# Ledger of designs, part 53: VHH binders against p49116

Target 1, 238 residues: p49116
Amino acid sequence: EGPLLSDTHVTFKLTMPSPMPEYLNVHYICESASRLLFLSMHWARSIPAFQALGQDCNTSLVRACWNELFTLGLAQCAQVMSLSTILAAIVNHLQNSIQEDKLSGDRIKQVMEHIWKLQEFCNSMAKLDIDGYEYAYLKAIVLFSPDHPGLTSTSQIEKFQEKAQMELQDYVQKTYSEDTYRLARILVRLPALRLMSSNITEELFFTGLIGNVSIDSIIPYILKMETAEYNGQITGAS

## First folded at step 5 (VHH)

Design r13 (framework vhh_7qbe_3)
Fold by ESMFold2-Fast, scan of step 5:
Structure r13 (fold): chain B 238 residues (1-238), chain A 119 residues (1-119)
Amino acid sequence: as target 1 above (238 residues)
Amino acid sequence: QLQLVESGGGLVQAGGSLRLSCTASGSTYAMGWFRQGPGKEREFVASISSSGGYTYYADSVKGRFTISRDNAKNTLYLQMNSLKSEDTAVYYCAADKWGRYLSTDYDYWGKGTRVTVSS
């Protein structure tokens, strides 16, 4: 049949809360991150191949890969988000915490290592000048990962991943025909996504969530949202 | 508003085990344990993230103590194994309700529970 993704699935537009505060606070960071997470889940839900797997499989896949999708989204939307400014504010806060002796050295070290890994990933993607089509197919490769424990329909998931890989290869070979090794440079970036802790991502970007709710617990609810509710969350309209 | 109630302290022999509990009157984000021994400053023992997926330990307790939480019960735990006389202290539960995991302060503190390790 036709391609795995249509032009509408290549389009990925993040609407930021406005205005950006002079002092970055937990609320602004959390709202910005939530919009990106909602956009990423709505993107996945809109793919016909994803819908064909059924709700239980859809929930399991997104629970397994949300951090990878979110991190790809951070890299793709880094400019729109002013991600470097957000990360610099977090680093400044951690440095002040060291000076005040209020956080353990081990705690600070692990968070700083995560921030460094995130910066390195985003910088590597920027250096490669990854385009919107390439981002869409990288997200599809991550989404249709058949290797997560407990998945059913793994043969169908693998088929969709292979289709994503083939369509990415065809695109890169045609569009960047003069750069023989471009696809390899892009694909070797993907394993780094699995080295980034979803727990640290959750604490850095989603600390403003009410109570003790985790991203894992809200995923089924976000995937069941009506289109109007998705649009409201993406645009911040109420 | 938010209150922390600690329990589980007592007298235990060296090499023994104790489990401390801290129940919060409402939801919390980041939580931790601190202790203050006789004639010493209050020191960090362990902390845990809101989800429970991220934990940190002072070097002096690594491998012996385990911090955990039950978010459904708003309860924090500290499992203390292979206790030493140097672990004798008043143990304090602390919490940050507003998800200030990167903050430099804990907002809420318990009354403390006394742990005495006999030789």
Scores: ipSAE 0.000, ipTM 0.087, lowest interface PAE 20.0, mean pLDDT 82

Design r14 (framework vhh_7qbe_3)
Fold by ESMFold2-Fast, scan of step 5:
Structure r14 (fold): chain B 238 residues (1-238), chain A 119 residues (1-119)
Amino acid sequence: as target 1 above (238 residues)
Amino acid sequence: QLQLVESGGGLVQAGGSLRLSCTASGSSYAMGWFRQGPGKEREFVASISSSGGYTYYADSVKGRFTISRDNAKNTLYLQMNSLKSEDTAVYYCAADKWGRYLSTDYDYWGKGTRVTVSS
């Protein structure tokens, strides 16, 4: 009947911890990442189509795609986060760990490859000048992915994904009428998100805030939070 | 909130050149130049994406005007060459908060800078 996303779903405002320290530390990085993660989950929960799938399906979808949503959020909020500065600090820490023999060379290689993939993805999105509406629809396409193993209600999920794709196409054709192949250039960026390791993302961005508990384990609780609790997590209150 | 300040307007002879600047108080947005001639409605001139990778021009200025930006300085430029009397207008810079360089609606506007082209 209505569109999949409303104008309220285009608004995606990350509030950073203040002030930014002169030298970045694990606590600041983890707090910033946590705020983005909670903002992303609150965004997903606000979609009527997502709510209509029911709690169990909602949990399964977010468990399957949180890393893709988070990575799109990193790209969208890269300037607000000073993401390049955060990644440079992580790289510096890893290089110092090599010199001190604190981490295995194989592990450092895996983490460095992940950082390079993340930088390349964010640079590709920046080069394409992805706008707020395009980000909202890309997140919806990722969220309503029917092809994750173990999902139920796959027909409804696929219907919502197709609706997201159709609305993105209509938006791009209307807004960027002079750029015939813009949609294709945007969509071919999405498969790279599935090559990103959720375990490495968790290690890089979340270790200091969630302790020994995995993101997968907390997702059901985050999705059940009252609006006030969501707002508290987004702003770092509590 | 976001403030845009144009500069560089003035009087120039037909066939001459002029460069306009616009300084923004915030991070890179998709930005554009519009103009309003005497007794006319505001019309689109040129736009540029937030990175500067994409530009778009109105047919009336294509090949004569060049839009560019320096994101380190939060400054937008319009290089105007081969000026015609029809280019006489107040020139406004504008910014789109969602990053849409081909938008029909811009969210933030400057107060304008006057360009007069004499014959």
Scores: ipSAE 0.266, ipTM 0.694, lowest interface PAE 3.7, mean pLDDT 86

Design r15 (framework vhh_7qbe_3)
Fold by ESMFold2-Fast, scan of step 5:
Order: structure tokens, then sequence, then C-alpha cells
Structure r15 (fold): chain B 238 residues (1-238), chain A 119 residues (1-119)
């Protein structure tokens, strides 16, 4: 049968709010992050294998892995987002909060450690020059993770993950035949995604969400959006 | 759509040096240099990853040619040293939209710049 991903799944184009403000604010960071999250969810829902698992399983998978998908998206879109500038602004704000005694030292330490892990991950991916096909398959591997608590249909999810791994291996061996250890270097980066807290990601990137709304609560709505409604969100069009 | 413009070609004596440049409009890609000599098929010369961290060379140019890039200026370079008559060719700049610096099936191509090496 056919491949897990088609060439359309390699295309991953983030449209940023324009222009980047002179001084970064919560609104700009949140809108940028929301656009990336929406793009990531739309990418996932466009995969036939994902659709075949059914709506309840789809929702459970994305709720379990959205932080991993989002982090891969941050790495892939780091230049478009000026991610280093965003993270530097967040760090400066946190350092000022320490001096003003506005946050506990333990909480600030947790958040700073998360930022450093994120920077290390994005830098490692940049150094490896991960291509568009490799990003697509890495996203598929984390999407089809059978080992999250509470999942059903785990055998089918595992088969799709194995298919993603096999297709990535075939792609890398064919395209980068002169770099015999490339696949190993890429795959050893992946476990680090599980060490980053989704709660801290929400605090850093989604504090501008209106009302008491969590990413877990909006995932089912994003996955059910019509294409026109989705396009309105990622481009800012009415 | 990405536009590639080569420059720096010309006439040079054997043993001499020449630097080619290629300017690209738009986003960073994996990039490479290809050449086509008189009566020959187009051949790979060198490639460079999107960040510049990885480079790859054809055996015929290893040790003589150096590929580099300045992403702030959207410019790709090929420094050619110890030129031989066999290096006479039209040199083409190419870009891969997916970032595959070891691909020989590039998506975007310039019109080429001519290099002639005399003995």
Amino acid sequence: as target 1 above (238 residues)
Amino acid sequence: QLQLVESGGGLVQAGGSLRLSCTASGSRYAMGWFRQGPGKEREFVASISSSGGYTYYADSVKGRFTISRDNAKNTLYLQMNSLKSEDTAVYYCAADKWGRYLSTDYDYWGKGTRVTVSS
C-alpha cells in the first residue's frame, strides 16, 4: 500500500503576524504560537492514517502529544518566528520578576530550565540541518505514539509509528547515503521532547489566551474546524 | 518564487583562482553548484546545507574548491583554486526547497555563469 505521508505533508508554511513589534508583548507571542499550533493540528488531521483512527482517538492522541508537535514546529519555524528573540524577551522578563519578588524562585527555576531545554533542542535540530521531509516524519513518529496513558487502539497507532520510522529510515538512507550516521543523530534528539512540560509551554506561549482556556480544552474544536475557518485563523483573515 | 543569479565568471589561466557568487531572493535553502563543460552532461560540483554546517564536494574538486554562504546577505559562494582546463564550464547555482544538501535533484536553478580556463 501507499506511503504514510505524501508530498503535501512536507509543506509546512507558518504565516506570522506582521510586523514583529519593536517590543515583544504577550499578545504577539500568543498569536504567533496559536498560528503554529493551528498549523500543526491541521497538518495532523490531513493525514489519512490519522483520520482512519477515528475522532475520539484523534482527540486523545493530539491531547497527549501537542507539546511535542508544537516543539518540533518551533524548531522547524525558528527563523520565521525569530524564536531566539522571543525566548530572550521571556528570559529578560523572568529575570526582572526575580528582582521584583513577583514569582517564587522555584517556579522561575523550572521555567528557565524549560527554556534552556527548548533552546538546546532547537539548536541541535538547526545544527543537524533537518530537512522538510525529516521534520514531517519526526512529527508523524511523535503523533503516532502508542505509549501515552489512556489511549485506545494502541496496536494500530504502533503500526503507524513503525511505518513512519521505516519511511524515515528509507528516506534518510536514500537521500543522505554519504552520511551513514545521520538517522541515529536525528532519532537520539527525540526523547528530549518528553522532558518538556506542556504546562510550562502553555505559560510561556499561550498566556494571552482570552478567558480560562487550556490547550486541552480547545484541541477538539481545532480538529473539527472547517478548512475555511482554519485558514481564517492562520492568516488572520475574517 | 525563488530567483537565483550567478556572477563572477570569466577567463582565467590554469593554476589561477576565481570566486563565483549566487544571490537568492527569499528563504534559505540547501544550495549547490553544478557545471556543464563543452560536450558533457551537467555534473555536481559542491553543496552546502541551509545553515552552512555541512558541505559536500565532488571528488574532482576536493581540496581545490570551497563552497560557503552568507545567509545575512542571501549569497552563496564558490572559491575555485588551482584551476585546470577541465574546469572550463558554465557554472549553475541551484537550490533545494526541502533543505536536502545531498540531493542532486534540485528545484530551482540559475541561468549560469561561464568560466574559461586557458593553458
Scores: ipSAE 0.342, ipTM 0.743, lowest interface PAE 2.9, mean pLDDT 87

Design r16 (framework vhh_7qbe_3)
Fold by ESMFold2-Fast, scan of step 5:
Structure r16 (fold): chain B 238 residues (1-238), chain A 119 residues (1-119)
Amino acid sequence: as target 1 above (238 residues)
Amino acid sequence: QLQLVESGGGLVQAGGSLRLSCTASGSDWAMGWFRQGPGKEREFVASISSSGGYTYYADSVKGRFTISRDNAKNTLYLQMNSLKSEDTAVYYCAADKWGRYLSTDYDYWGKGTRVTVSS
């Protein structure tokens, strides 16, 4: 039994659609978010421990945690995505929708609160200066969550989560030996991910998705894609 | 591929100061400075995390050298104070694509800038 993650699982490089339009639109935001989602799911499916759980368990895990994985990916890729610019464009659109009476004030408030929580999370991660190894293990911790309803291999999932936690602890203690409480500061940020609504994430980032297809419904298809198909999606090959 | 270009090397007298710079073609990397003196193996000098929040120094340079970065300019700095003749070396800028600022096996290396400290 080797480590849960290898060096290949630490690599997480998002390729953005090019060129960035002069004015941000729903299609550019959706394409950028879709690439991050595809990268996140391809990352998960490449983990041997994940593969060992089997197709049904894999699908159930990702359906339960995709929003947490996506949000960690947003934080990790915030700079390359120009996430602050994307969120500013979304806020501007929402403010214009209030003026045009296209959305209720209650709904807009709910979405704005979600954006503020997302910004707070990303700023917290940036302030902590989370590195690539730490992000990989945080993603593994949320992926191997045994407490989601309907899971059948909960003891094995829990074992993989514990392994992720132990390997993160070992890494942080060796790498940041001068900062005794760093691991605790990182781990207390994770519960906030479960307070963020997956429905609102879909509304903000995936409104341009063709066919009114939900993320929940496409997850099984993405997990079954061959590597070549996946590469075509993230590089924009036609 | 990431390109790293060092500058700021030169001749300086013992007890003097010098600032090295390294410009990168990208900005989300953990970065560090290494050096190789005459007839010596390449040794670690200092490293900095991607945001600049964490720094690590070799014992031989603690209190004398300061590593910093300006991510808006994609530039890494090494401020060297109280220079000693033993600091004479070619200084290399390095980047780790994994974000591991304490790594001893960095992925990308500059061509180096020469620092000579005269007695």
Scores: ipSAE 0.000, ipTM 0.310, lowest interface PAE 14.8, mean pLDDT 84

Design r17 (framework vhh_7qbe_3)
Fold by ESMFold2-Fast, scan of step 5:
Structure r17 (fold): chain B 238 residues (1-238), chain A 119 residues (1-119)
Amino acid sequence: as target 1 above (238 residues)
Amino acid sequence: QLQLVESGGGLVQAGGSLRLSCTASGSDFAMGWFRQGPGKEREFVASISSSGGYTYYADSVKGRFTISRDNAKNTLYLQMNSLKSEDTAVYYCAADKWGRYLSTDYDYWGKGTRVTVSS
């Protein structure tokens, strides 16, 4: 009956691999993205309400929303990641693929449109100056989405989502009392996350790491990892 | 740990102007200026969001002081115009790690720079 999130859930510290190389490569991008993905899953797993839903429900929720959590993480960590530099390198690779006839023009257009949507989302969040508490609650609203197919315990999930929405409202009203419409501006950003393709996100950020294994396939294994294994993945410790 | 270093303080005559600077070792912080005058409690002066898109001022300085930032240089500024004897204080730069420009509970603080307004 306490708050859905504690101050520990606001902390979201991404540790990047050793200094960005002069020439960005698939390995560096995949390692950076994997650290963010593992950090996001570890964050979700640490929430008592999430734990209370049970293993099967936890797996189904994260499979359904990992792309939304990952995109929020990209926006939140855009500066520490130098996301603009990573996206520029991806665009350059796509231009070279056109010149070498390795990809169809239609596929390149789809990927470029996804990159523009991602940049637009991250820019909108930056312009709103979304703070760490707001990011934590937005991630919780996305995580506790009761409307995904195949979910059990949908009434409990909806209750946790409503609790996240209420706590975000209370936080914004207290912290940003001078800006009456801030909450509305923040919440209208969320529907855009559902329009971004998880398959294109996998292609852009995870190609070098997962090969033929989808993110959906590895999620159950990541959620079952011990804390030490999570720490190894999010810091790159071996 | 984030380090904040203020500069630009000094002695200035009433009606004059002064510009304070604060250099930070990092970015993505909401930042603000606070001051503490002789025999007074520390008070809020002005704040600015991480992007610089939002600013907020204490009523006592509104229209006279302007807060701004240069994110490429990780530097915060406070332009003080029409200075009054009541503006005499040690001015502190502060940063909020969560990016809350309207927070009164800032996480990182500089050591301060002294401003004396003579008449």
Scores: ipSAE 0.394, ipTM 0.766, lowest interface PAE 2.5, mean pLDDT 87

Design r18 (framework vhh_7qbe_3)
Fold by ESMFold2-Fast, scan of step 5:
Structure r18 (fold): chain B 238 residues (1-238), chain A 119 residues (1-119)
Amino acid sequence: as target 1 above (238 residues)
Amino acid sequence: QLQLVESGGGLVQAGGSLRLSCTASGSDHAMGWFRQGPGKEREFVASISSSGGYTYYADSVKGRFTISRDNAKNTLYLQMNSLKSEDTAVYYCAADKWGRYLSTDYDYWGKGTRVTVSS
């Protein structure tokens, strides 16, 4: 049957909106995040093992893990996105909202804690110098998670997750043969993804895309999009 | 360092059943059973992933042997049914330090337990 992921699944190239505005605004941030989200979903949909699970299972898996996939994508594309600059702009916007009495102090604290967690995660991944192969397999491990509530076909999902874990292990052992603890350092970073609130991610990055609905609500429609529609979203072309 | 201790070997009549156990000092490893019969090379019998969710069997034992584990007890089992004279061997418990349940290059080995199937 060959590997779970092909070389094409290792390639993950985000195209940023151009030109970059003189001052970062919510529209630019939302467009950048939306491109990453659509790229991530198109990546998942292209995996033969994922396709084999069927549409209902695919929808349930992506609904359960889109925030983890998105956050891994943010870490992987942090330099391309100038993520630290985007996060600084979001912080500035939140501080202005406090001064104008538009948001509660408690809500601001929750959002700031989320931003801190996101920065720490991205910094830890950068410090470990995670490569493209490792990112692809980490995304596969979180995608094929059998332990989310309400999932069916959990035995098959677990099989694909174990295959992803084995192939990541084989790759790391071959490529970083003298660093016996590298895989453990990488995998111990994954639990932090589950502590990230998908609702706060939506508020920070996607209000311009989803308005009054949730990412969970649009996932079935995104997964059914034709390739040309995905390409339009990830490049900004119609 | 991981320690493995097998038990449950003995003399059994053809067509009978026997259950082997292997107690490990840890449970985070993919584990398997191997055997070596008189005048034969060591051969793979069965393996199980660290979670117990996936198993793999040699063609010669499919449908007759069942591998399982109890991670709370750090114990691996091999339930052997419909035993044949060809199953006579020393059975070894093994663990892979990297968690590769399909590997044949296991790193940790027990000292073995003898199974004799009489006709």
Scores: ipSAE 0.000, ipTM 0.101, lowest interface PAE 16.8, mean pLDDT 83

Design r19 (framework vhh_7qbe_3)
Fold by ESMFold2-Fast, scan of step 5:
Structure r19 (fold): chain B 238 residues (1-238), chain A 119 residues (1-119)
Amino acid sequence: as target 1 above (238 residues)
Amino acid sequence: QLQLVESGGGLVQAGGSLRLSCTASGSDYGMGWFRQGPGKEREFVASISSSGGYTYYADSVKGRFTISRDNAKNTLYLQMNSLKSEDTAVYYCAADKWGRYLSTDYDYWGKGTRVTVSS
């Protein structure tokens, strides 16, 4: 019928905790990351096609792809977040953890490799000047991934992904007609998202927020959250 | 919500140069310059991507005008060289909320700055 996404789904505005502390701390980093996660979940939840798949399928999709959505959000909001400054603070914290004999050298290596991959991804997206429409459709492509194990309605999910791909193609061809290979340059960036561990993302950005509870465990709660509760989380009003 | 303020307009002799500036109250916008000359419809002049890596120009200004931006200052520039009488217009700064450097409809507009090119 109509388009997969409306203009309301293109709007993606992150409100940062204010003021930014003079010295970054775990609380500020976790609060910033939490706001982006809640914004990303609200974005997914607002899509009629997503809701049409049903609660069980919705939860399974987001549990499978939240790290990809979060990483796209980090890239899109890198400037407003001062992401490079946050990553530098995380690196400093990791170095202190080695000195306190809390983490192994192998674990630090894995985390540093993850940070490098994240920086490279965000840098590549920035160089391409990905716009709001392109980000919205890239998020839709990763959200409607039919290849995750245990999914029901796989055929319908695949059709929504194809619709997202077709609408992105139409948008890019019309908007950036002078740049013949733009779509190809954008799409080849997506496989890198699958190389980033959701477990490591959790440890870097959500330390102190979740405690012993994983992001996987809270996703069903976030997806069922009422609009007023959800808005409170995004703005930090409660 | 977003405010755009143009400056740098004035009277200049044909063959001369002028630099326009536009200061924005926010970031994350695709940016462009438009102009409206006497008895003409508003026309596109130039646009720039958020990083400044991509620029696009109307054929009438290619090779003479240069668009650039300083994101640390939230400021957009238009360097105009080899000015002609037909460049006489009110120049408007525009911003696209989706970050597009090519847009058919911009969401935010300044009030304009007047450029007059004499023979």
Scores: ipSAE 0.300, ipTM 0.716, lowest interface PAE 3.8, mean pLDDT 86

Design r2 (framework vhh_7qbe_3)
Fold by ESMFold2-Fast, scan of step 5:
Structure r2 (fold): chain B 238 residues (1-238), chain A 119 residues (1-119)
Amino acid sequence: as target 1 above (238 residues)
Amino acid sequence: QLQLVESGGGLVQAGGSLRLSCTASGEDYAMGWFRQGPGKEREFVASISSSGGYTYYADSVKGRFTISRDNAKNTLYLQMNSLKSEDTAVYYCAADKWGRYLSTDYDYWGKGTRVTVSS
């Protein structure tokens, strides 16, 4: 009918906790990540096409793709978050943990590989200068993925994904008309999002939020939050 | 509300060089330079993406002007070489809130800095 996303869906503004502490701690990292997660879920929930799929389908989609949405959000908000500083602090902590024999070498290796993949992804997106419209449509492509196991309404989800791909193509071809291969360079970055472990993302960014439960388990509750509660989480006001 | 402040304007001889600067508040927007000469409409000069990886130039300035940015300093630059009398104008810094460096409809504008090129 009309476009999949409106101009309001292109706006994606992360408000960081203030002030930044002298030395980064788990609380600051967790609060920053939680704000981004809630902003990402509020963004998804505001899309009319997403709402039209119904509550059960919405929950299944976000459970399947939250890590991909979160990682795209990290890339988009990397400067605002000082993400490189956060990741450097995590790496320093992990190196100290190896020296103090607090964590297994195998676990540290898995986490370091994840951090490397995350840094590589964010760096590639930065080099491509992905703009706000491109990020919005990449998030929509990820959100409306029909190929996750256990999904219902897969035909409708696929139609929304195709609409997102079509609208991104139209935008890129119009806006970056002299860069014939830009769309291909952007889209080839997306498969890397599925190589990143949601369990390791939870460990790095969300231990202070979820404790001993998973992000997967809290998603239905986040999606049912009142708008004021979402706003409180993304600004720290509630 | 984003504040943009241009500096570096002045009088320069034809064939000379001048560097303009624009300071912005802490957000990384796509940025551009526009100019308005005496008795003319405002025209596009150059633009740069949020990271600085992509640039675009008006045909009249290609090969003479270089746009760049230092995001750590929140500063945009326009290096103007081989200046011509036709480059005389008030130069405006502009920002696009969604990062569209090829947009001609920028959302935020500075007050301008005057460049006069004498022959």
Scores: ipSAE 0.000, ipTM 0.441, lowest interface PAE 10.4, mean pLDDT 85

Design r20 (framework vhh_7qbe_3)
Fold by ESMFold2-Fast, scan of step 5:
Structure r20 (fold): chain B 238 residues (1-238), chain A 119 residues (1-119)
Amino acid sequence: as target 1 above (238 residues)
Amino acid sequence: QLQLVESGGGLVQAGGSLRLSCTASGSDYSMGWFRQGPGKEREFVASISSSGGYTYYADSVKGRFTISRDNAKNTLYLQMNSLKSEDTAVYYCAADKWGRYLSTDYDYWGKGTRVTVSS
């Protein structure tokens, strides 16, 4: 059979809300993050191997790995998002909260630690100069993860993950032939994604979601979304 | 103006259980429980996101207390199990304008409900 991913799956272009406000706010951050989340889900649903697993498996798989996909997307789109500016604004808000409120410092500490882990991850990916093909295959490796509890079709998922690993290896060996250990350096970054709390990611980036909407609850909706509705979400049009 | 009204406090024996509730005049807020014991500063107990999907607990109550909410009724709950004498406090319901943005400067506070755990 053909490759797991086509050239269209390498293209990953985030369109940011415009204009960027003078002072960052929850709404702008949430809209930016939501666009990245929708882009990531649409990327996943466009993969033929993913479609072949069926809707129930697709939903379970994305619910298990959305934070990993989102974090890889943050790293890949860090420049277009001005992620460092967003994180600095959040840190400044948390620093002010610590100075004023002595009642719940432990909760703020957990979030500061998460932000530091996120910054470390994004900096590591930037230092490695990860390209679009490498990001696409890293996302495929985390998407086709057979080891999440409650999954069915685990044998097929494992085969797709192995195919993603093999194709990444072939690409890296061919493209970066002079760097013998590049693949190893890239792959050892992945375990850090599973140490990042999806609850804290949701609190940092999606607090502006209106109503009783969690990421877990919107995943089935996003995966079923028609292209026109999806484009509306990405561009901020309803 | 958002109003928060706590209920469910009372006297309970050590090892017992008690359920607190807090009724809000609005929804879409992150909410939490705080407590202040005799001669102590007010401390964090538990919080829940506006969606209800994400919860945080103080180490002293993990495994014993469960926070939950019913957004259709605008009501927050704290189920307290295996109560200890050190849980004796006035329990306050609080709501956060920042939603889930980990602000501990809660914008709205209830008047509190008293819990006394006897030995």
Scores: ipSAE 0.000, ipTM 0.245, lowest interface PAE 10.7, mean pLDDT 83

Design r21 (framework vhh_7qbe_3)
Fold by ESMFold2-Fast, scan of step 5:
Structure r21 (fold): chain B 238 residues (1-238), chain A 119 residues (1-119)
Amino acid sequence: as target 1 above (238 residues)
Amino acid sequence: QLQLVESGGGLVQAGGSLRLSCTASGSDYTMGWFRQGPGKEREFVASISSSGGYTYYADSVKGRFTISRDNAKNTLYLQMNSLKSEDTAVYYCAADKWGRYLSTDYDYWGKGTRVTVSS
């Protein structure tokens, strides 16, 4: 058996829309987020183990975990995206746009809590100095989660997740040999991803481009795209 | 295919300093410096993780050499201080897909840059 991921799966390059506007706007944020989403879907689809599970299983897995993959991508690409600047701009907008109604106050609280969780996650990953190989295998562990309801082929998915865990362990032990507990510190960060609301992620990052359709509803179409169409979405070349 | 190009080699007097650079066509690799002196086998010098958070040094260079990287420029550096005649070698930049910091089977290699330390 060869490795779960090849060198091409470690490479994860986000191309940002250019030029960056003088003032951050919804269009720029949504375009940047869409590029990251398509890059993440293309990354998953390129994995031979993922392809081997079949189209229906692939769709179910990505529908279940896209928010976790997207959040890992935000953490990995935080500097390229200037994510801290984007989140600060969103926070300032929310503070300035506070409505006096009860419903508006509850919604603002939920969104602020989500932003705090996202910032904490990204900060924890930055402090651990997570590298490209570690991100690739963390994404694989998240992708091959056998515990989502409605999944078929759960035994094979579990085997791929275990293979991802084993290969991550081998890499960390070889690369960070003097840091005995590094793997444990990395893995305990993963449960926090499941506390992130996919609906709030959609509201923050995708409203300007996706319109009234959910990310969940477009996933089957994204996964069926040809490589050239993925590349067009990743680079903004139409 | 990853390409690695070394620069910065030259002639330097014992006790002097020299900085080597290696430009890569990509990032996200554990990278290292190796050297091969006259009549010797290629030996490990230093390595750095893809993030730059971890560095490893051969005992012979520890405290004298510093490895660093600039991922925005896809460039690896080796700052060599307090150079000795024993440091005379061709220095090779290498990248390893599995992060094997002491491996001699790194996957990608540059063509090398010559460093001569005069007495």
Scores: ipSAE 0.000, ipTM 0.223, lowest interface PAE 15.8, mean pLDDT 82

